# VH-VL binders against q9umr5, part 88

Target 1, 268 residues: q9umr5
Amino acid sequence: SYKPVIVVHGLFDSSYSFRHLLEYINETHPGTVVTVLDLFDGRESLRPLWEQVQGFREAVVPIMAKAPQGVHLICYSQGGLVCRALLSVMDDHNVDSFISLSSPQMGQYGDTDYLKWLFPTSMRSNLYRICYSPWGQEFSICNYWHDPHHDDLYLNASSFLALINGERDHPNATVWRKNFLRVGHLVLIGGPDDGVITPWQSSFFGFYDANETVLEMEEQLVYLRDSFGLKTLLARGAIVRCPMAGISHTAWHSNRTLYETCIEPWLS

## First folded at step 21 (VH-VL)

Design qo9
Fold by OpenDDE, look of step 21:
Structure qo9 (fold): chain C 268 residues (1-268), chain A 123 residues (1-123), chain B 112 residues (1-112)
Amino acid sequence: as target 1 above (268 residues)
Amino acid sequence: QVQLVQSGAEVKKPGSSVKVSCKASGYTFSTYYISWVRQAPGQGLEYLGIIIPEYSTANYNEKFKGRVTITADKSTSTAYMELSSLRSEDTAVYYCARGSRWFDSTPYYMDVWGQGTMVTVSS
Amino acid sequence: DVVMTQSPLSLPVTLGQPASISCRSSQSLLRYTGNTYLYWFQQRPGQSPRRLIYQVSNRDSGVPDRFSGSGSGTDFTLKISRVEAEDVGVYYCMQGTKWPPTFGQGTKLEIK
């Protein structure tokens, strides 16, 4: 039998968005138990990410307990960060494949419709004033806002991304790294036509330097320092990159070609 | 010098399949996009699909409804385009073209083109 | 799909005279990142397409400076300051901002 699949949605999303993915899994892997976690839907997805992590943890624990052979995680957009944090705080998770589906794993720094909606008077260059304030960090989007021009503020004020990345020292860094390294495979999916994740390479742990030049994963300090285990995972062949052109952000979970190429192979 | 050299002309019957090759040289094949474009006689250009050889991730113009398959062989630096269920309207010159590096934001860069492969579909 | 509309479709030009080709897109080609992925290609008779311009106004290596691209949003122009005999062929604009990439109908440049 196939291992159970757990799906975590993104910002302003719901379980309904994954109806095609469910169909694809059912067709190609009949009998697979797929659970789309219907938590923090819609506007509730703006809640602090740590709050979301706790909520999703409560939901996945019983599923994992019933699946001693392991489970697969498919985590979309913001959900990918939630899942990474989830795997970092859980010392007993049994995740075989962690599929990060177009997630801003290294953060977000771009003007998107979502940001305009939340902060209509703010531009990308000025959002740090809001996001790195105490009240800004009460919004999920700000939890992974990564301003390359205000690195000090990011490192000091980010209550989520900087911590799970191990970019700021904290007492749980070693343990979180150990927990995350329990994953069998990290499958990174994203592409240049996403239109939301900025830069899109963030889905592959690439990100801007101080000159807004996008550097690869291997050039990032978090990799070089192996602060949360990326270098270790890569060394043991546990990281899978699956970039694809021509996929918009809202289509990653609803494209058959993408599913067959980047998702299906890891649902064994 | 960067070059894309395509396979020779093909004559096919309706309902059959054709597979065109595109051999790359002069650059690191696996890390650059390869796009496929076709041009019917006396007509304009039509985009078929794209692939990243390193990861074998291909995407397609939905207009072809699964008839086109794009693959790549890194060991031979060769990309392939297969079109099935051929019709007379598939008669065209098929081109491969190089895009940017996969980590860049210009997959459809198309700075270098193959010489083209004429595919004729006739009864 | 984004529709690319070129004008004119036929362009007879006297040698040494300037030429101008217009390309209009059905929607803005400005990407959220601030880049505009509009390309111009030249296809001489019996040859493969050759890229002339990338991202609206950048000339490829080896392309004469008599070729220039301009525009923004939905309106773009390719200009040839002084048409030469070797410029005969079909010119295509292409957008790479939206999937799938789409081409204009082509403009056939001929010498009068």
Scores: ipSAE 0.939, ipTM 0.962, lowest interface PAE 0.4, mean pLDDT 95
Fold by OpenDDE, fold request of step 23:
Structure qo9 (fold): chain C 268 residues (1-268), chain A 123 residues (1-123), chain B 112 residues (1-112)
Amino acid sequence: as target 1 above (268 residues)
Amino acid sequence: QVQLVQSGAEVKKPGSSVKVSCKASGYTFSTYYISWVRQAPGQGLEYLGIIIPEYSTANYNEKFKGRVTITADKSTSTAYMELSSLRSEDTAVYYCARGSRWFDSTPYYMDVWGQGTMVTVSS
Amino acid sequence: DVVMTQSPLSLPVTLGQPASISCRSSQSLLRYTGNTYLYWFQQRPGQSPRRLIYQVSNRDSGVPDRFSGSGSGTDFTLKISRVEAEDVGVYYCMQGTKWPPTFGQGTKLEIK
């Protein structure tokens, strides 16, 4: 039998967004138990990411317990960060494949309709003034806002991304790394036509330097220092990159070609 | 020098399939996009699809409704475009073109083109 | 799909005179990153397309400086300051901002 699949949605999403994905899985892997977690939907997805992690943890624990052979995670957009944190805090997870579906794994730094809605008076270059405040960190978007021009503020004020990345020292860094390394495979999916993730390479742990040049995963400090196990995962062949052109942000979970190429191979 | 050299002309019957090859040289084949474009006689250009050879991730223009398959062989630095269920309307010159590196934001860069492959579909 | 509309479709020109080709897109080609992926291609008779301009106004190496691209949003222009005999062919604009990439109808440049 196929391992259960757990789906975590993104910002402002609902379970309805994944109807096509469910269809694809059912067709290609009949009998698979797929659970789309209906938590923090819509505006509730703006809640602090640690709060979301706790909620999702409560939901996945019983699923994992019933699947001793392991489960697969499909985590979309913001959900990819939630899942990475989830796997970092769980010392007993049994995730075989962690599929990061167009997630800002190295953070977000860009103007989007999502940001305009929440911060109508703020530009990309000035959002650090809000996001790196205690008030700003109460919003999920700010939890992974990564301003390359204000690295000190990011490192000191980011209550989520900087911690799960191990970029700021904290007492759980070693344990979180150990926990995350329990994953069988990390499947990174994204592409240049996304239109939301900025830069889109963030889905592959690429990100801006101080000059806004996008550097690859292997050039990132978190990789070089192996702060949360990225280098270790790569070394043991556990990281799979699946970039695809022509996919918009809202289509990653509803494109058949993408599913067959980047998702399906990891559901067996 | 960066070059894309395509396979020779093809004559096919309706309902059959054709597979055109595009051999790349002068650069790191696996890390750059390859796009396929066709041009019917006396007509304009039409985009077919794209692939990243390193990861064998291809995407297609929905207009072709699954008839096109794009693949790549890194060992031979060759990209392939297969078109099935051929129709007379598929008669065209088919081009491969190089895009940017996959990690860049210009997949449809198309700075270098193959010489083209004429595919004729006739009864 | 984004529709690319070129004008004129036929462009007879006298040697040494300037030429201008317009390309209009049905949607803005400006991406969220601030980049605009508009390209111009030249196809001489019996040859493969050759890229002349990338991202609206950047000229490829080896392309004569008499070629220039301009525009923003939905309106773009290719200009030839002084047409030469070797410029005969069909010119295409292409957008790479939205999937799938789409081409204009082509503008056939001929010498009078």
Scores: ipSAE 0.950, ipTM 0.967, lowest interface PAE 0.4, mean pLDDT 96

## First folded at step 22 (VH-VL)

Design gp1
Fold by OpenDDE, fold request of step 23:
Structure gp1 (fold): chain C 268 residues (1-268), chain A 123 residues (1-123), chain B 111 residues (1-111)
Amino acid sequence: as target 1 above (268 residues)
Amino acid sequence: QVQLVQSGAEVKKPGASVKVSCKVSGYTFTELSIHWVRQAPGKGLEWMGGFDPEDGEPFYAQRFQGRVTMTEDTSTDTAYMELSSLRSEDTAVYYCATVSYDWETGRYSFDYWGQGTMVTVSS
Amino acid sequence: QSVLTQPPSVSGAPGQRVTISCTGSTSNIGAGFQVNWYQQLPGTAPKLLIYGNSNRPSGVPDRFSGSKSGTSASLAITGLQAEDEADYYCQSYDISLSGWVFGGGTKLTVL
């Protein structure tokens, strides 16, 4: 039998948004128990990510308990960060494949529709003033805002991304790394035509330097320091990178070709 | 408030086709997704198909695949449902309904309904 | 046969609490899709009663409530009134059918 699949959505998504993905799974892997976690939908997806992590944890624990053989996680957009954090704080998770579907794993630094909606009068160049404030960190989007021009503020004020990345020292860094390394495979999916994730390489742990030059995963300090286990995962062949062009952000979970190429192989 | 006004009752012979209209008012038509649900006399609701609120494409219940066509005329704010190869079992009240997304709750639901169109198929 | 199973009928006296169950499966409610409820008064079109498992549209009294757990959903009506006599339908999305699905409907009789 196939391992259960748990789907975690992104900003303002609904379970319905993932109908095609579930249909693909049902068709290609019949009998698979697939669940889109119906939590923090709509506006509630703006809640602090740690709050979301806790909520989703409560939802996945029973599922994992019923699946001692393991489960697969498909986590879309913001959900990818939630899942990474989830796997970092859970010392007993049994995730075989963690599929990060177009997630800003290394953060976000772009003017997106979501950003414009939340901060209509602010550009990305000025968002650090808001996002790195205490009240700004009450919004999920700010929890993974990564301003390359204000690294000190990021490192000191980011209450989520900087911590799960191990970029700021904290007492749980070692344990979180250990927990995250329990993952069988980390499947990173994204692409240049996403239009939302900025830079799109963030889905592969690439990101801007101080000159807004995109550096690859292997050039990142978090990798070099193996602060949360990326280097270790890569060394053991546990990281899969699946870039795909021609896919917009809202289509990653509804593209058959993408599913067959990047997702399906890891659901066995 | 969104209003859906459907065309009048139809009487058809088996094998014929019927096209029901649904005129929308009170809201921007292009921002709505129209779906169709039918109800046989004394029976429950049956979803037939509609336009996907996320991608705007029509999709139909498997049962009606090949027999149903749903279209929209944006110039008249009118949605249409055409059902061909009519059978006696197609005798029902046909409803159009709007499907919308609530960003606050992250839900999709059938918010507003037409008054229904009775379609009778008899030899 | 409806994908979502409802009791064909329920009844209650005025002022009482009644519950209508909606039993789905792992391909719909259990898959995480939300449940909506509709009220259909005799001779009228359905009306949205509950959306997104537990939300009430404007104009729907708070004596109507919805819940979801596992593969099932439930509609509760407290303080039952005569005007509540109607048919009630649950609705969700089903991946096996690739479409929206309704329950079989429940006729509520107010005694």
Scores: ipSAE 0.931, ipTM 0.956, lowest interface PAE 0.4, mean pLDDT 96
Fold by ESMFold2, fold request of step 23:
Formats: sequence, C-alpha cells, structure tokens
Structure gp1 (fold): chain C 268 residues (1-268), chain A 123 residues (1-123), chain B 111 residues (1-111)
Amino acid sequence: as target 1 above (268 residues)
Amino acid sequence: QVQLVQSGAEVKKPGASVKVSCKVSGYTFTELSIHWVRQAPGKGLEWMGGFDPEDGEPFYAQRFQGRVTMTEDTSTDTAYMELSSLRSEDTAVYYCATVSYDWETGRYSFDYWGQGTMVTVSS
Amino acid sequence: QSVLTQPPSVSGAPGQRVTISCTGSTSNIGAGFQVNWYQQLPGTAPKLLIYGNSNRPSGVPDRFSGSKSGTSASLAITGLQAEDEADYYCQSYDISLSGWVFGGGTKLTVL
C-alpha cells in the first residue's frame, strides 16, 4: 500500500481548503491514508512557529509510529517552514518525501496589508521595526520575516528562521542537520505568479541580496556552507525543483496539473 | 440580519421536475455561498450540493449528479435548485442554507437556513 | 446509509449530562475535516449549534460543547433541560463522496 501522507497547512487555512488535493490523492493512490493536521487553524496560525512545531510534532508522532515504511509530508506556505523545523528537531523521523508547496523557505519580504489590524504598518520597508522585537517574534509572520536591508537585525532577533537556516550559530546545529538529511527527497514547488511569497524564489531557497537582486539557492551562503544540508542533498540527487507559472498563492492545492506534475510522482 | 425565504410547497407527478427558489435579503448576495439540504419525512438531513465558497463553482452530491442544477440570479438575489426525473423517494422538505467562513477559527458552517419547501411526489 | 454514524437515540434526566457520538472514517473526520453540529426542534429548520469541532456561535449556551478525536466526534450537553429535546446531527466533509455529509441523526429525549 502507499505511504501515509501528512498535510500541514499555512496561515489562516482550513482543512476544507485541501479537499481537492486529498481528492486527487484518493483518485491516483487509492487506499492512501491522508491526514490534514487540524491544528493552529485561523487566528491560531499566528502563534509563534516554535509553538506550532511542538503541537504538530505531537500530532505526527503516532502517525509515523504506525507507518514503519515511512510517511510523506505535503506542507503549504507557512506550513513548509513548520515541516522543515520538524525534520530538524525530530531525531527519528521517517519522512521519505518532503513536498514544500509554495513555502517561504528563505523568508518573506512582502507587504502584509491583510495584517494591518495587528501591525501599525503593513509596508515591507517598515516591518523590521516590529518584527525584530520580542513582541513581534510572538507572531508567526515575524518568525520568518527576512528584511534584506536590515540583515544585522534579522540575524540577532530572529527566533526561528535564522536558527533553522543555520545563519546564527547554536548548539543544536549539527544534530538538526543530521536529522534533516534523513529525508529521502526534498520537492520544491512554487512559481512567479504566486503573488504572496516575496520573492517567489524563496520557495526554492532563493532570496534577495542587499540590492534586491535574487540569488538562487546555489548562490546562498546557507547552501555554500551546507549549514543545514542543502548542498549535501543536492549532491545526492535528492532535491527536485518543480516551478509552475500561472498559479496564485491560494490555488496550489487545487490545481490538478500541478498535482500530477509536481506532487503525484513522489507519493510512493 | 440575513434572511432566506423559500418558495411554497409543490406537488409533482413522478418524472416531472421541480424548481425551488431561495430569496436572500440582509446581505450582499454575490458574497454568499448557497447550499441545499433535503429531509424526507421522518428521516435525516441529506446534503444535495451548492456553490463552493472558495471558487464559486457549483458542485453536487454524487447521487444527484446529472439530475440536479443549482443556479443564482443576482438581479433578484435568488438561488434556485432544480431536480428532474422526480420519484416518490424525492418527497422531502428542501432547505437552502448559507455556507460561511469564520476567519478567526478558520472554519466553515451552514449558519443561516431557509424555512424549507415541501415537495410531494405522487401519482 | 450515512458515512457518519450516530446513535439513533439518547436520553437523560433534567440536570444530567448526555453525550452524542459521531463516528466517521479516514475519508472524513480522520482526514482532518471539521465537525459541525446542528439542533433541529420539531417542525423547524436545523440550527447551527457547534462548528469547527468545538466553537459555539453567539447565543448557544456554554452547556453545549463539542470535541473531535481520531475518526470520531462528540457533542456534550450538561445541565439537561426539557427544551433540549430535539434531533441532533453531526456534519463533516468526505473525500470519497466529494461533498458534505450529515450523520443519521440522534433523537434526544429528556425524561
């Protein structure tokens, strides 16, 4: 039978939003057990990402324990960062495919107009004043906010992204890298018409330099230093890049062509 | 206050069609997702179909696929459900309801309901 | 036959606690889909009672509560009152049927 699939949602999602993805899996891989983790929905998706990682860890442990052959992760948007942290902190995870569906893996530097009720400014050039404070780090968006013009503040203040990227030294870096490298495949999905992930190349571990020029994954210091295993994974042929144009941020999990091209082949 | 007012009772012969209306007031109709649920006498609730709140397209329960059509008329703020090839087993009260999203909880619910329309299918 | 199974009836005395179960499968509740609960008084349309497993809409007393675990959900009613005598339905989404589904309903009798 096929490996169980665990789905981790993003900011302000519901399990209902993934119904099409689950239906596609049911059609192509009948009998596959698929679970959208029903945690941190709605407003709770703004909780600190380390808190979310702990809650999702508790939910995945029994699923992994019942599946000795392994599991797959499909992790959407903010959920892709939760999943990468899970792979780092779980000593004995059994994840084969980690499918990152339009996730801001190198961070986010886009306007946050939809959060204006929470922040006094939604302009990306001003959010560093809020996000790189202890109060700001209590909100998930600020845990992966990455202002390319305030890199010193990012490196000092980030409680999440700078740590899981190995951009700030910490005592668990070697163990987290070892744990992450146990994944069978890393499948990176995203595209230029997403409209939310900024730059969209963050879904492929690309990001801005100080001039807002996008450097691709192989040009990033975290790759070159192999700080959490990207260079090792690429060298072993374990990284799959599947870009697709024409898909908006909310449509990744409801596009059949995207599923058939980028997801289906990895659900052994 | 959102109100859903349905058309009156219908008596139909087997093989006919019925079209039930659901007029909405108290909210912007184009922002609503109307679904239909029926209940045979003495029986439970059965979801028939509706407009997907995320993409706005109609979708129908598999058992009604091919004989149900759900439409909307934005000029009159009215939703319609048409069921064809009626049988005696289609005798039921037909409800319209709104499907709403709560951003604070991230959840969907059928929160406002019409009064119901009795449809009787008999020879 | 509904894919969500409820007991056909439950009963309790005034002031007592009752629970109504809703048993699903890996294609609905077990896949992570939410559970809603509806109350239907005789001769009336259903009324939303609980949504998203455990949330109460405004105007629903706090003696009504919901929970979800694994492939099952429960509605609990404490401080049972005569006016609670009604039919109760659970609801979720099912990927095999590609649609919303209701449980078969539970008649609550207040003794």
Scores: ipSAE 0.858, ipTM 0.922, lowest interface PAE 0.7, mean pLDDT 93
Fold by OpenDDE, look of step 22:
Structure gp1 (fold): chain C 268 residues (1-268), chain A 123 residues (1-123), chain B 111 residues (1-111)
Amino acid sequence: as target 1 above (268 residues)
Amino acid sequence: QVQLVQSGAEVKKPGASVKVSCKVSGYTFTELSIHWVRQAPGKGLEWMGGFDPEDGEPFYAQRFQGRVTMTEDTSTDTAYMELSSLRSEDTAVYYCATVSYDWETGRYSFDYWGQGTMVTVSS
Amino acid sequence: QSVLTQPPSVSGAPGQRVTISCTGSTSNIGAGFQVNWYQQLPGTAPKLLIYGNSNRPSGVPDRFSGSKSGTSASLAITGLQAEDEADYYCQSYDISLSGWVFGGGTKLTVL
């Protein structure tokens, strides 16, 4: 039998948004128990990511317990960060494949229409004033806002991304790394035509330097220092990178070709 | 505020086609997703199909695939449902309904309904 | 033969509490899809009663409540009133059918 698949959604998503993905899985892997976790939907997806991590943890624990052979995680957009944190704090998870579907794994620094409606009076260059404040960190988007021009503020004020990345020292860094390394495979999916994740390479742990030049994963300090296990995972062949062009952000979970190429191979 | 007004009752012979209209008012038509649900006399609700609220494409229940066509005329704010090869079991009240997304809750629902159109199929 | 199973009928006296069950499967409710409830008064079109498992649209009394657990959902009506006599339908999305699905409906009789 196929391992259960758990789907974690992104900002303002609903379970309905993942109907095609579930249909693909049902068609190609009949009998698979697939569940979109119906938590923090809509506006609630703006709640602090640590709160979301706790909620999703409570939901996945019983599913994992019923699947001793392991489970697969498909985590979309913001959900990819939630899942990474989830796997970092869980010392007993049994995740075989962690599929990060167009997630801002190294953070967000975009000035897109998607962010503009959320922050209508703020520009990308000024959002640090809000996001790195105590009240700003109460919003999920700010939890992974990564301003390359205000690194000190990011490192000191980011209550989520900087911690799960091990960029800021904390007493759980070693344990979180150990926990995350329990994953069988890390499947990173994204592409240049996403239009929301900025830069799109963030889905592959690439990100801006101080000059807004995009550096790849292997050039990142978190990789070089192996702060949460990326270097180790890559070394043991556990990281899969699946870039695809021609897919907008809201279509990653509803593209058959993408599913067959980047998702399906890791559901066995 | 949103109102759906459907066309009048229809009487058809087996094998014929019927096209029911649904005029929308009180909201921007192009921002709505219209779906169709029928109800045979004394029976329950049956979803037939509609326009996907996320991608705007029509999709139909498997039972009606190849026999139903749903269209929209944006110039008249009217949605249409055409059912061909009519059978006696197609006798039912046909409803149009809007499917809306609530961003606060992240939910889709059939929030506004037309008054229904009775379609009778008899020889 | 509805994908979502409801009891054909339920009854209660005025002031009582009644519940209507909606039993699905891993292909719909159990897959994480939301459940909506509709009320259909005799001779009228259905009306949205509960959306997203437990949310009430404006104008729906708080006597109506919805819940979801596992592969099933439930509609509860407290303080039953004569005007509540109607048919009630649950609704969700089913991946095996690639479409929206309704329960078979439940006729509520107020005694």
Scores: ipSAE 0.923, ipTM 0.952, lowest interface PAE 0.4, mean pLDDT 95

